VHH binders against Endo-1,4-beta-xylanase 2 (XYN2). Designs and how they scored, part 8

Target 1, 142 residues: Endo-1,4-beta-xylanase 2 (XYN2), of Arabidopsis thaliana (Mouse-ear cress) (o80596r5to146)
Amino acid sequence: NIVMNGDFFAGIEPWYPNGCEAFVVSSDPFSSEVMSADSSSGGYVVVTNRKETWQGLEQDITTRVASGMNYTVSTCVGVSGPFNESAEVLSTVRLEHEDSPTEYLCIGKTYASRDKWVDLEGTFSISNMPDRVVLYLEGPAP
Short names: E, the ipSAE of ESMFold2; O, the ipSAE of OpenDDE; V2, 0.75 times the mean of E and O plus 0.25 times the DockQ between their complexes.

## First folded at step 3 (VHH; framework vhh_7nfr_2)

Design g6 (from e11a with A28T S31K G53S S57Y R101F S104G W106K R108F T109D S110Y; at its last look DockQ between E and O 0.01; V2 from the best seeds 0.00; counts 0 for: pae E 17.2 > 2, grease 24.24 > 24.2, placed apart)
Fold by ESMFold2, look of step 3:
Structure g6 (fold): chain B 142 residues (1-142), chain A 121 residues (1-121)
Amino acid sequence: as target 1 above (142 residues)
Amino acid sequence: QVQLQESGGGLVQPGGSLRLSCAASGFTFSKYAMSWVRQAPGEGREWVSSISSSGDYTYYADSVKGRFTIARDNVKNTLYLLMDSLKSDDTAVYYCAKGIFYSGYKDFDYWGQGTQVTVSS
């Protein structure tokens, strides 16, 4: 799994919002439990004020990828709102080149329902190493 | 509601130049990337160029790089495409669009009526 902090155990870092608002929600603000096989606490990030489908959390993974290698992305996603049907969530990698148009790779797709966490998994490889590689999540239309 | 109105197209000889304009309203223009897209008769849409919200980053399809220049004026809410060294395969209807196009986006209600560019001698 090339994604850092994909279950948000350590808060939002290194994820950051793009064109939207995000905040961390924790089920326990402070835990002093000693290491065990199980944990009763967890956190997640809520993304709000999205105006476009591509607005959401993103993560710069430039230093963790190389051309010619295969990568797997895995994270958990959920949606909330007035829907009683599934909503499409995409994972996309954008490849930013200083001297060329940004390339976009749609690497994974899932359908999320209200109040249910689902896995979003995908794979990709890079043929030409760009200047910047950014993994981001796209939600349904606002 | 997003409104986009293209203008500046016309008939031009090969090697000629045109400047297209797109007047934008119904959204905060300076907060969004903008694009030009073209469609030749009987063909699908072809992405031409995009510009970041600030104007600091510009992107071009290989077919137009070095000949076309995208620009924006965030005070006048206007997007521009300066087309030089036009050739016959540039003949198309040119559309202004809100955002950056890439594979995976749906058709948007955000593009205008288009302006015809015809390169013929």
Scores: ipSAE 0.000, ipTM 0.108, lowest interface PAE 17.2, mean pLDDT 67
Fold by OpenDDE, look of step 3:
Structure g6 (fold): chain B 142 residues (1-142), chain A 121 residues (1-121)
Amino acid sequence: as target 1 above (142 residues)
Amino acid sequence: QVQLQESGGGLVQPGGSLRLSCAASGFTFSKYAMSWVRQAPGEGREWVSSISSSGDYTYYADSVKGRFTIARDNVKNTLYLLMDSLKSDDTAVYYCAKGIFYSGYKDFDYWGQGTQVTVSS
């Protein structure tokens, strides 16, 4: 699996916030004193104070991908805010090069309703390895 | 095992101040958002305030905005609640909670035993 710590049980790493703040939230279904809203099974991260649609949680996956291989990335996403019934969420792989412009691959797309979790799945392959490969999500306008 | 222990509660007059502390252990404190929740007699639990893992962002219920300040020391694994201009309506048991309330999301998985705050003349 090229995506590490998908359930955030042990914290946020190796995910990191880009231009935003991130809250790690976990739940214990066996706890006698739990207050929870509708959420995915396990922990999740709340991303706040984004200024751009492309800002949010990222993960460097450079060391876990190879040229010519096909990969599938599955995530569960939710959105909250003053938008109407649904918002578009994209899964993007950023390819960074030392001597050429950065490339952006949109690998998946979904539409999330307010305060509901939805699955987002994407696929990608890299023909020539860049210097850095980063996975991140693009959400609605802040 | 996750442990949260509140302290600092007491009896104060209206207009007075208190500082609550919550000692956390059993988890990596600096990686989780933390919150304060209170419960007045005969009432349900009410969210008071939340703070991000880094402490860079804070959130408050409208009823305490401008009067309460949430803070944390990630080196000491301690959560704080500075309460100024206390009112009788602030009387409650105050709980430290692991988790956050923000924008419709309310998810707390562990609670302390609580500390009593009484505001009375």
Scores: ipSAE 0.013, ipTM 0.315, lowest interface PAE 8.2, mean pLDDT 85
ESMFold2 (binder alone), look of step 3: mean pLDDT 82; pTM 0.835

## First folded at step 4 (VHH)

Design k1 (framework vhh_7nfr_2)
Fold by ESMFold2-Fast, scan of step 4:
Structure k1 (fold): chain B 142 residues (1-142), chain A 121 residues (1-121)
Amino acid sequence: as target 1 above (142 residues)
Amino acid sequence: QVQLQESGGGLVQPGGSLRLSCAASGFTFSSYWMSWVRQAPGEGREWVSSINSGGSSTYYADSVKGRFTIARDNVKNTLYLLMDSLKSDDTAVYYCAKDWRYGSSPYFDYWGQGTQVTVSS
């Protein structure tokens, strides 16, 4: 698994929010959206003030991947709040280049209903190393 | 208010051609990179092509190189995608995206409603 601090036991780092706010809480009810959590460790992350579906928690994994290798990303995600139907949750890898456009790889997808935890798993490989590789989660915007 | 409106999709047979358009408003179109992104049924988003603010540099995903051409008209505030030699694998909803390249990392900060392209015989 190439993801660091996937259970948020030691805090939020190296995850960071993009276009939103995030913080670690324990033993509180779900906020309107929780994108990554580990129920066994007693901690989870709440994401708020998201404007777009692709804004959320991100992790720079550039130094933890190499071209020509297959990687599996696994996490447990939840959505909560005033949703009337199932919500699509995706894990996506963004390949950033200094002098060319960003590429997007959708590596995993699941459907979550209100106040339920579900598995989100995906695999990917990179043929040519970009300048940055960023893993992020996509979900419903408020 | 940023607004992007795609059009030009439809049903076409393999080997056929389509031209997609994206009408932009609410921002200085000529100052931004623009991109096309697609989403196939049951799959995530895939970047297709990008064009710089002046139209002099274009970039393509390997899956569409040599078949698709991206172009823009800064007088009409319109982005185009010319699609030749269409394959069944090109079936997707195509989205126009404003690229957040000026002053920051390349990131899409707006998507249109999309236009459906179906390649089937």
Scores: ipSAE 0.000, ipTM 0.105, lowest interface PAE 18.5, mean pLDDT 68

Design k10 (framework vhh_7nfr_2)
Fold by ESMFold2-Fast, scan of step 4:
Structure k10 (fold): chain B 142 residues (1-142), chain A 120 residues (1-120)
Amino acid sequence: as target 1 above (142 residues)
Amino acid sequence: QVQLQESGGGLVQPGGSLRLSCAASGFTFSTYKMSWVRQAPGEGREWVSSISGSGGYTYYADSVKGRFTIARDNVKNTLYLLMDSLKSDDTAVYYCAKGWRYSDYGLDYWGQGTQVTVSS
């Protein structure tokens, strides 16, 4: 399971699940004292029933980006489930074109262990605007 | 040469609906991305929605997502904007544009516009 903190008190839009399930939790899902997230406001999203590593939360950011600009994406992520060691979590941007193959940009990665929030930060730029730009998280194998 | 002619604007009450049309000529309509852009009184231009040449991909500004639908008829060379749940903040002149708001080349050509007024 991937978990993401943020301002989700009104639901998960503009994020949506792709090939999995997602739900909002209004309280902190972790019990560890090493967790640094503030759980008193906004809540968290928990992603469940992933079948592939690339399944998770996605966001269409086509209208929020322009070619030639540098962008920084920053969030806090965690993992739950039967992981004995650190799990790799990636942030990826998918560039969709009508007339050419889809491109994938891995823009950030971190290593998360159970019951701990970690920062995930990445940067990217686009040379030519595609027809669609999608930001999503990739996680460990289910 | 390139001509874009908007129509369908008017006065509606809040919560009402309108359907805007844009008749295009002077270029191969089906091969171009098309957009709707609006300008409220005293404000700058705001991109509203875009549609790919085939109609397979559609995009919306966050302010109109879930309320507006962009569509095209490539046989009639016509672009549409179906506007539901209109709000006072939607009051603007609406322009049909050839191109994509966030492409490297931006919007190539704009029509003369059609006035939408949402008021009691």
Scores: ipSAE 0.000, ipTM 0.189, lowest interface PAE 14.2, mean pLDDT 71

Design k2 (framework vhh_7nfr_2)
Fold by ESMFold2-Fast, scan of step 4:
Structure k2 (fold): chain B 142 residues (1-142), chain A 121 residues (1-121)
Amino acid sequence: as target 1 above (142 residues)
Amino acid sequence: QVQLQESGGGLVQPGGSLRLSCAASGFTFSKYAMSWVRQAPGEGREWVSSISGSGGRTYYADSVKGRFTIARDNVKNTLYLLMDSLKSDDTAVYYCAKDWRYGSSPYFDYWGQGTQVTVSS
């Protein structure tokens, strides 16, 4: 299982924002107040100023994967804003090649509402290693 | 409807002080954590400070620790940011932000319009 960032005290690393901003909101692990997004892991990352659905948090996982192996990605997501319906959130892996077009693998999909965390889980495998492997989250239009 | 309205920004000289206010309405203010987030010209948004619903816990970005104080008045539904020893690097639009949840969401669901703080001589 690939756990990308389960500790908000270490910041958002190894995640980074693509075309948007991100910052960590600290929580009090002993408080019953609604500052923590998840009481078991604590804290959360806020993503702001997205312009496109594919902009969000990314992680370069090239050195953490190998061809022929199965990988499971699990995280918890939410969405903000005045949505009248559930919003689609996807996990996607892009395979970057030096001499051929970039490939996109949609590996997980969930529907998030503004009142709860939802699990986002997916699996993938790579048949031939590309030059770079990037995991990223796609969300609703801002 | 949720409404957040900032005030108190302005032009101040380095070493000066400002007090920002955020008037909140449309939700049970004391049940939600509140935050200040800023955006400098040409830069991304930076989280500045957060305060728990009761006011019992406060958190600060390293860049503002010891200079800024976050506070709230749950009777008046107002959030404050007291800014001392201002530096030119504090120049930004400051936004009041509401944490979305009772039953969890990782994002702020409402933002104010923002108030401009300019630190210059």
Scores: ipSAE 0.000, ipTM 0.113, lowest interface PAE 18.8, mean pLDDT 69

Design k3 (framework vhh_7nfr_2)
Fold by ESMFold2-Fast, scan of step 4:
Structure k3 (fold): chain B 142 residues (1-142), chain A 121 residues (1-121)
Amino acid sequence: as target 1 above (142 residues)
Amino acid sequence: QVQLQESGGGLVQPGGSLRLSCAASGFTFSRYYMSWVRQAPGEGREWVSSISSSGGSTYYADSVKGRFTIARDNVKNTLYLLMDSLKSDDTAVYYCAKGWKYDSSGYFDYWGQGTQVTVSS
């Protein structure tokens, strides 16, 4: 797992909001509301003020990946608000190149319903290292 | 966290020159593309120029090619825009931005507060 602080136990860093606001929610030791990949500690992040589906939390993973290797991304996601239908949630990798346009690779996809948490897992590999590799999560339309 | 602080703007006559600076902190400056974006009164934001992480590649909007030069100092974490042969159409607030926008997909994580450039005689 190349994702740093995937459980948000250490706060939000190195994740950062792109075009939106974010904050970490941590439960008391007596609460069962904490979301984390290991389900034992950490927290979850709330993202607000998104205008586009691609706005959300991002993490620069350029120094943690190498060409020719397979990587697995695993996290736990949910949706809140007035969603009676399933909402699509994606994990996407953005490859930024010095000499060509940015590429977008969808690596994971799941469907979440109101007040339900589901696993989001995916794999990817990079043939030629770009200038920058960014992992981000895409949610339903605002 | 991430902070971008522009300076160097001002009032100049047509044909004049200015040098803008952007002090960056809160991230590993030497690993990111950096850009300048401007916004003229009553207009939307327009990309001006970008520079690669190493400084080895530079990109310019057609309207500024040959007149503006983008540069960076990775030791000082500072981005520069050298503006020559300024025209009244260059009047705008100039923003430093993390990332670059080469096409419509674009990528800018953070914007500075801006510095005003006014070209008037």
Scores: ipSAE 0.000, ipTM 0.097, lowest interface PAE 18.3, mean pLDDT 67

Design k4 (framework vhh_7nfr_2)
Fold by ESMFold2-Fast, scan of step 4:
Structure k4 (fold): chain B 142 residues (1-142), chain A 120 residues (1-120)
Amino acid sequence: as target 1 above (142 residues)
Amino acid sequence: QVQLQESGGGLVQPGGSLRLSCAASGFTFSSYAMSWVRQAPGEGREWVSSIRGSGGSTYYADSVKGRFTIARDNVKNTLYLLMDSLKSDDTAVYYCAKDIRYGSGSYDYWGQGTQVTVSS
């Protein structure tokens, strides 16, 4: 499972689950271990029941971006479950076009160990505006 | 028109080496993860290796880890698989595949395949 730490006072919007389930929890899922996670302003989101690596939280950011501008995305992520080694967690932007194939840009990458929060930061720019721009998280196979 | 064309397959002795190439055209090559997938006669498809669009991350099936190296040249729009210490069970048709996402196991375009045979 992917977990995301952040400001979720109003629920998960504008994030939504794609092919999985997500819910807000107000307590630290990693509180039983020694960890450093600096978020006290909101809950965290747990993503469960993923079947594919690209399934997770998504956000439609089409109206919030413009061509030629640089954008930075930052969040804190973790993984849970029976992982024996570091798991890769990615932030990816999907560019959807009406008349051409969908493009996928990996904009950020980190390696998360079981029961630890890590920073995930990425930067991207778009040369030509597509019909839709979706930001989403990718994780290990469920 | 999207095209993927493999080359470099052939007959090789156990312990030998081969270099496979996949020439890609018709899409922004550097924006997509690419994979090698193989299929032995009478068997299902087996994922072999993947590389992210930037070339910054590579992944390998346990059966080939330490023996195979995946690489890409985003200037030449070419994907490579360097195969060392080949074994008879590496015998298969090797396909270049354009992944719709990294590590998804879902592909929207495939090459024609190139035959690799490992025998004496």
Scores: ipSAE 0.000, ipTM 0.123, lowest interface PAE 16.1, mean pLDDT 70

Design k5 (framework vhh_7nfr_2)
Fold by ESMFold2-Fast, scan of step 4:
Structure k5 (fold): chain B 142 residues (1-142), chain A 121 residues (1-121)
Amino acid sequence: as target 1 above (142 residues)
Amino acid sequence: QVQLQESGGGLVQPGGSLRLSCAASGFTFSNYWMSWVRQAPGEGREWVSSIKSGGSSTYYADSVKGRFTIARDNVKNTLYLLMDSLKSDDTAVYYCAKGYRWDSGTYFDYWGQGTQVTVSS
């Protein structure tokens, strides 16, 4: 499971699941459970039922980017499940064109281990605007 | 600094209608889920409704479905609750909250001061 921790008190919009399921986990202020004093984020997203490594959360960023500019993407990721070794997590940008093949830019990579959060940062630039720009995470095999 | 300020509460007769407003400032309103939560006299807090950041999806407690409508105006940074067919059981202080409710949990990080709604003959 890919776990993202990055201000999900806004829900997962504009992120959306692709070929999988996702849900927000956070402390319930009306429950008997007390939030950790060290918790600064509103929640995190758990991604389940992935079938391929490229399935996960996606974000359409077409209207938020312009050609010739450098962009930095930052998030915190983790993995859950019975892992003893580090698992590779990638951030990728997909450039979709109507009249030419889809291009893929792998912009960031990190190694996440169970029960630990790690930073995932990536940078990219677009020389010519495509018809659609989609940011997504690639995780370990399900 | 984040600020949420409710208005529009008051005394109304059963079967009546009210429109609550919440003015938001100090954050990018259009990026966050917003919710309404109420507290009746002598009761705990009850989640009423939530709306996604873009307004594309709305969610309601079973007790208010079909009677209440949550809406937002991201240009004016304002959240609304349109209350129709009010019942005596709707009497409560209504709070505007920054945050959301999902199947796995609920989280609110900022609250307004509340506005009183009294439904009585």
Scores: ipSAE 0.000, ipTM 0.102, lowest interface PAE 18.9, mean pLDDT 68

Design k6 (framework vhh_7nfr_2)
Fold by ESMFold2-Fast, scan of step 4:
Structure k6 (fold): chain B 142 residues (1-142), chain A 120 residues (1-120)
Amino acid sequence: as target 1 above (142 residues)
Amino acid sequence: QVQLQESGGGLVQPGGSLRLSCAASGFTFSKYWMSWVRQAPGEGREWVSSISGSGGSTYYADSVKGRFTIARDNVKNTLYLLMDSLKSDDTAVYYCARGFRYDTSPLDYWGQGTQVTVSS
């Protein structure tokens, strides 16, 4: 599973699951199989039932970006479940065009292990605005 | 226009090795994920492997993990698939494609394919 730390007390929006399940979990210290959250008011999201590595949380950021500008994406991620080695977690931007092929930009990667929150940070820029810009997380095999 | 051209296929005996190449043109190669997809006679398409634009991340189907290696040369705009310990069930037409995987984000450009036959 991929775990993302953040302010999710109102639900997971604007993130949405793609081909998997996502649940908001409170900062309850009695919760098992989840990473400790660094938030005092929110929760964290646990992503489950991924069938492929590119399935995970996505966010449509089309209206939040403009061509020619530099953007930095930062979040905290972890993994839950029986991992006996570090698992790679990526942040990727998908550029969807009506009249042109989809482009994929791998903008960040980190190595997550059980019981740890790690930073995932990346930068990107877009030369020409596509029809849709989607940020998503991808992780280890399910 | 995007163009992808595969080469390197052929007939090999079980346990043999092949190197497939894909020459890419018409786009900024280093900015795109690239994939290999195969199709065996009478079967559907099967994703084999993908590599990120920088080459920093690689993914493999379980059926080929440990036997195949995906690589790229961004100076030459060329994608490679290094195939070792080939088995008869690796027999297929191998396609180079632009993108990560076709079942969540359809691969938008495909080459013509190169035939790999593993037979004794």
Scores: ipSAE 0.000, ipTM 0.128, lowest interface PAE 16.4, mean pLDDT 69

Design k7 (framework vhh_7nfr_2)
Fold by ESMFold2-Fast, scan of step 4:
Structure k7 (fold): chain B 142 residues (1-142), chain A 121 residues (1-121)
Amino acid sequence: as target 1 above (142 residues)
Amino acid sequence: QVQLQESGGGLVQPGGSLRLSCAASGFTFSSYYMSWVRQAPGEGREWVSSINSRGGSTYYADSVKGRFTIARDNVKNTLYLLMDSLKSDDTAVYYCAKEWKYGDSRYFDYWGQGTQVTVSS
């Protein structure tokens, strides 16, 4: 599971799950104090039921980007599960074209350990605007 | 039939350099991320480096940053790993690997047979 930290007070919009499920919760998923984890007011998102590594939260950012500009994506992510090693978490931009194959830009990569928040930050720029630009998170193999 | 064939391994002294090559066939090479993964004697597999489909983005394990350079030639369908300032800890079998999904170094759908790199005095 991918876990994203952020301001998710009333829901996950404009993020949406692709091929998986997502939930907003108020408690820290890495808290060891199960019965006392009610102090968070911002919330975070837990992504579950991923079947493929590329399934996760997506956001259509087509109207928020322009060619020739530099963009920085920054978030905090974590993973859960029985990992013996660090797991890769990626931020990826998918460029969808009407008349050519879809392109994938890995813009950020981090290694997350179980029960730990880590920064995920990356930058990108687009030389020619595609028909659609989608930002999404990729997690460890299910 | 997908095939990945590594070459360029060998015995080298500490501080030396090697260039590994991987000849790819049976798939559209220019459409996929490619990676180098190594396995030292008695150890698990360790991801070393990845390169995106066009070659504009490269990624490196902390243990090799500043010493190794990954590159590709999409006309020749060949992946390279240029290794400088080699250390005894770099001794391993080096595998060329095709990523199943673009940008995902956790799952590889095809592997080469590997090429042995030995760094010793």
Scores: ipSAE 0.000, ipTM 0.130, lowest interface PAE 14.7, mean pLDDT 73

Design k8 (framework vhh_7nfr_2)
Fold by ESMFold2-Fast, scan of step 4:
Structure k8 (fold): chain B 142 residues (1-142), chain A 122 residues (1-122)
Amino acid sequence: as target 1 above (142 residues)
Amino acid sequence: QVQLQESGGGLVQPGGSLRLSCAASGFTFRSYAMSWVRQAPGEGREWVSSISWSGGSTYYADSVKGRFTIARDNVKNTLYLLMDSLKSDDTAVYYCAKSYRYGGDWGQFDYWGQGTQVTVSS
């Protein structure tokens, strides 16, 4: 499973699951701290039933980016389930075109371990605007 | 002109199977996510399933998970819905729907087919 920390007060929108399922949890599974009433209104997202490494949360960012500018994406991720010491988690931008092949930009990479939140940060720029720009997370598949 | 034409509906007994097809024309089929949406008698539209432009990702409503399979053929410009273990609650007109934007805005549609009737009855 991939877990993603963020401000998911009302759900996961504008993120959506791609080939998997996602749900919001109000508590931090990696924290030993007692939950307060204030922290229960935020949360993290657990992504389950992934079949492929590229399946996870996606967000359409087409209207939020422009060619020639530099962008930084930051989030916190973790992993759960049986695995060795660490698992690779990536942030990727998919550039979709009407009449040409999709391009993939790996913009950030980190190694997540059980019981720990880790920062996932990356930068990218687009030379020529595609028809659609999608940000998504990649991780280990079952 | 964008055209979506469904076929394959019919009368089937509970527990039976049907394969729906949607022939697409008038747009670059391979560039758009496609969906199936149904409408039961006297009810609103219910999203059933979506498939990404490449066919690499599929999504299903909880009511049909494990029973229905969505597929596409980008060479033939055709969308499919394979329906197994049909229940009386699956009785509806099934519509093929094209996503609004290139790629995968699977939650928003700009073109619909005329629909194909599926009736599950003893």
Scores: ipSAE 0.000, ipTM 0.097, lowest interface PAE 16.9, mean pLDDT 72

Design k9 (framework vhh_7nfr_2)
Fold by ESMFold2-Fast, scan of step 4:
Structure k9 (fold): chain B 142 residues (1-142), chain A 122 residues (1-122)
Amino acid sequence: as target 1 above (142 residues)
Amino acid sequence: QVQLQESGGGLVQPGGSLRLSCAASGFTFSSYGMSWVRQAPGEGREWVSSISYSGSKTYYADSVKGRFTIARDNVKNTLYLLMDSLKSDDTAVYYCAKDLRWGSTSYPFDYWGQGTQVTVSS
């Protein structure tokens, strides 16, 4: 499973699951189970039932980006399940075109272990605006 | 959960017409190209048609070009295949498929429906 920490108190919008299930878990301020600083906004998202490494939470950011500008993506991620080793987690931006193949930009990469939060940060820029820009997380094979 | 549910198949005589539908859920339908793929008894899968995420671009296999029309309704999250001048060779299970990338026969499909049977016979 991929776990994404953030402000999800009222639900997951504008994020949406692709090929998987997602649900919000409220932080427990009286438990040591989660990082207090990262969960202060009320919750985190657990992504389950992934079948492929590229399935997870996605966000359409087309109207929030412009060509020639630098953007930073920053979040905290974890993994759950039977991991004896660190699992690779990527931040990826896909550029969708009507007339040409979809392009994939791997903008950040980290290694996550069960029950630990790790920083996932990366930067990207777009030379020519595509028809759509989608930000998403890639994780270990299910 | 991604779900693709086909409907509209059935028995039709040669020269007849059918409209297949595919109801999509569990993903942002308007963000992905969609395709129809068929499989005749004892044969491998054959790509039939693809449509881009906006519906502006469509592609057809030579065997169906001029007879079939692919369409989509992004408000209703539904893919269609309008089949005209049906032939016995069109007999197959028709599958709705979600493209991993923009609608193209060169890209893998990441999700498939359960299929709907089309039989063309007198």
Scores: ipSAE 0.000, ipTM 0.126, lowest interface PAE 15.4, mean pLDDT 70

Design m1 (framework vhh_8fcz_2)
Fold by ESMFold2-Fast, scan of step 4:
Structure m1 (fold): chain B 142 residues (1-142), chain A 121 residues (1-121)
Amino acid sequence: as target 1 above (142 residues)
Amino acid sequence: QVQLVESGGGLVQPGGSLRLSCAASGFTFSSYWMNWVRQPPGKGLEWVSGISGSGGRTTYADSVEGRFTIIRDNDKKMVYLQMTSLKTEDTAVYYCAKDWRYGSSPYFDYEGQGTQVTVSS
């Protein structure tokens, strides 16, 4: 499972799951399973039932970006489950075109271990605006 | 299930040319970016070139820009690397890699023995 730390007090919006399931976990002080986190925002998202490495949380950022500008994406991620070694977690931007095949930009990567939070940060720019721009996370297969 | 079979390598003198071929099977070929990556003796993997599913976009590593050309034939499920002005530094095992991503990611799906290119006088 991929876990993502952030301000999820009001739910996962604007993130949505693609080909998987996701739910918000509050930082309850009586919870028997609380992962270490870099922020105290009060919630994180657990992604389950992934079948492919590219399935995970997505966010449509088409209206938030413009060609020729540089953007930085930053989040905290972890992995859960039986991973006893480092697992790769990526942030990727998918460029969807009406008249051309979808293109993918890997903008950030990190190596996460079980029950540890790590920073995932990257930068990107788009030279020609596509029809849709989607930011998403990739991780190990389920 | 995904199978990629590279061929076309060999011994060539500096300044020469070679054309590498990759035969793909087991997936919807035209839906994926295809890439060439190489491993020089005693070094790690180096991404060389990529081509979009339609062939409408190509990318190249700075070290090969202007010397190599990547092309694909979706009807034959083939991807090719046309190499010109070969240098001794191009000596490597070359692998064909299926990837859903554009750019220089080192996380390509590939398998097999690759094809050996040796550039020597």
Scores: ipSAE 0.000, ipTM 0.122, lowest interface PAE 14.0, mean pLDDT 68

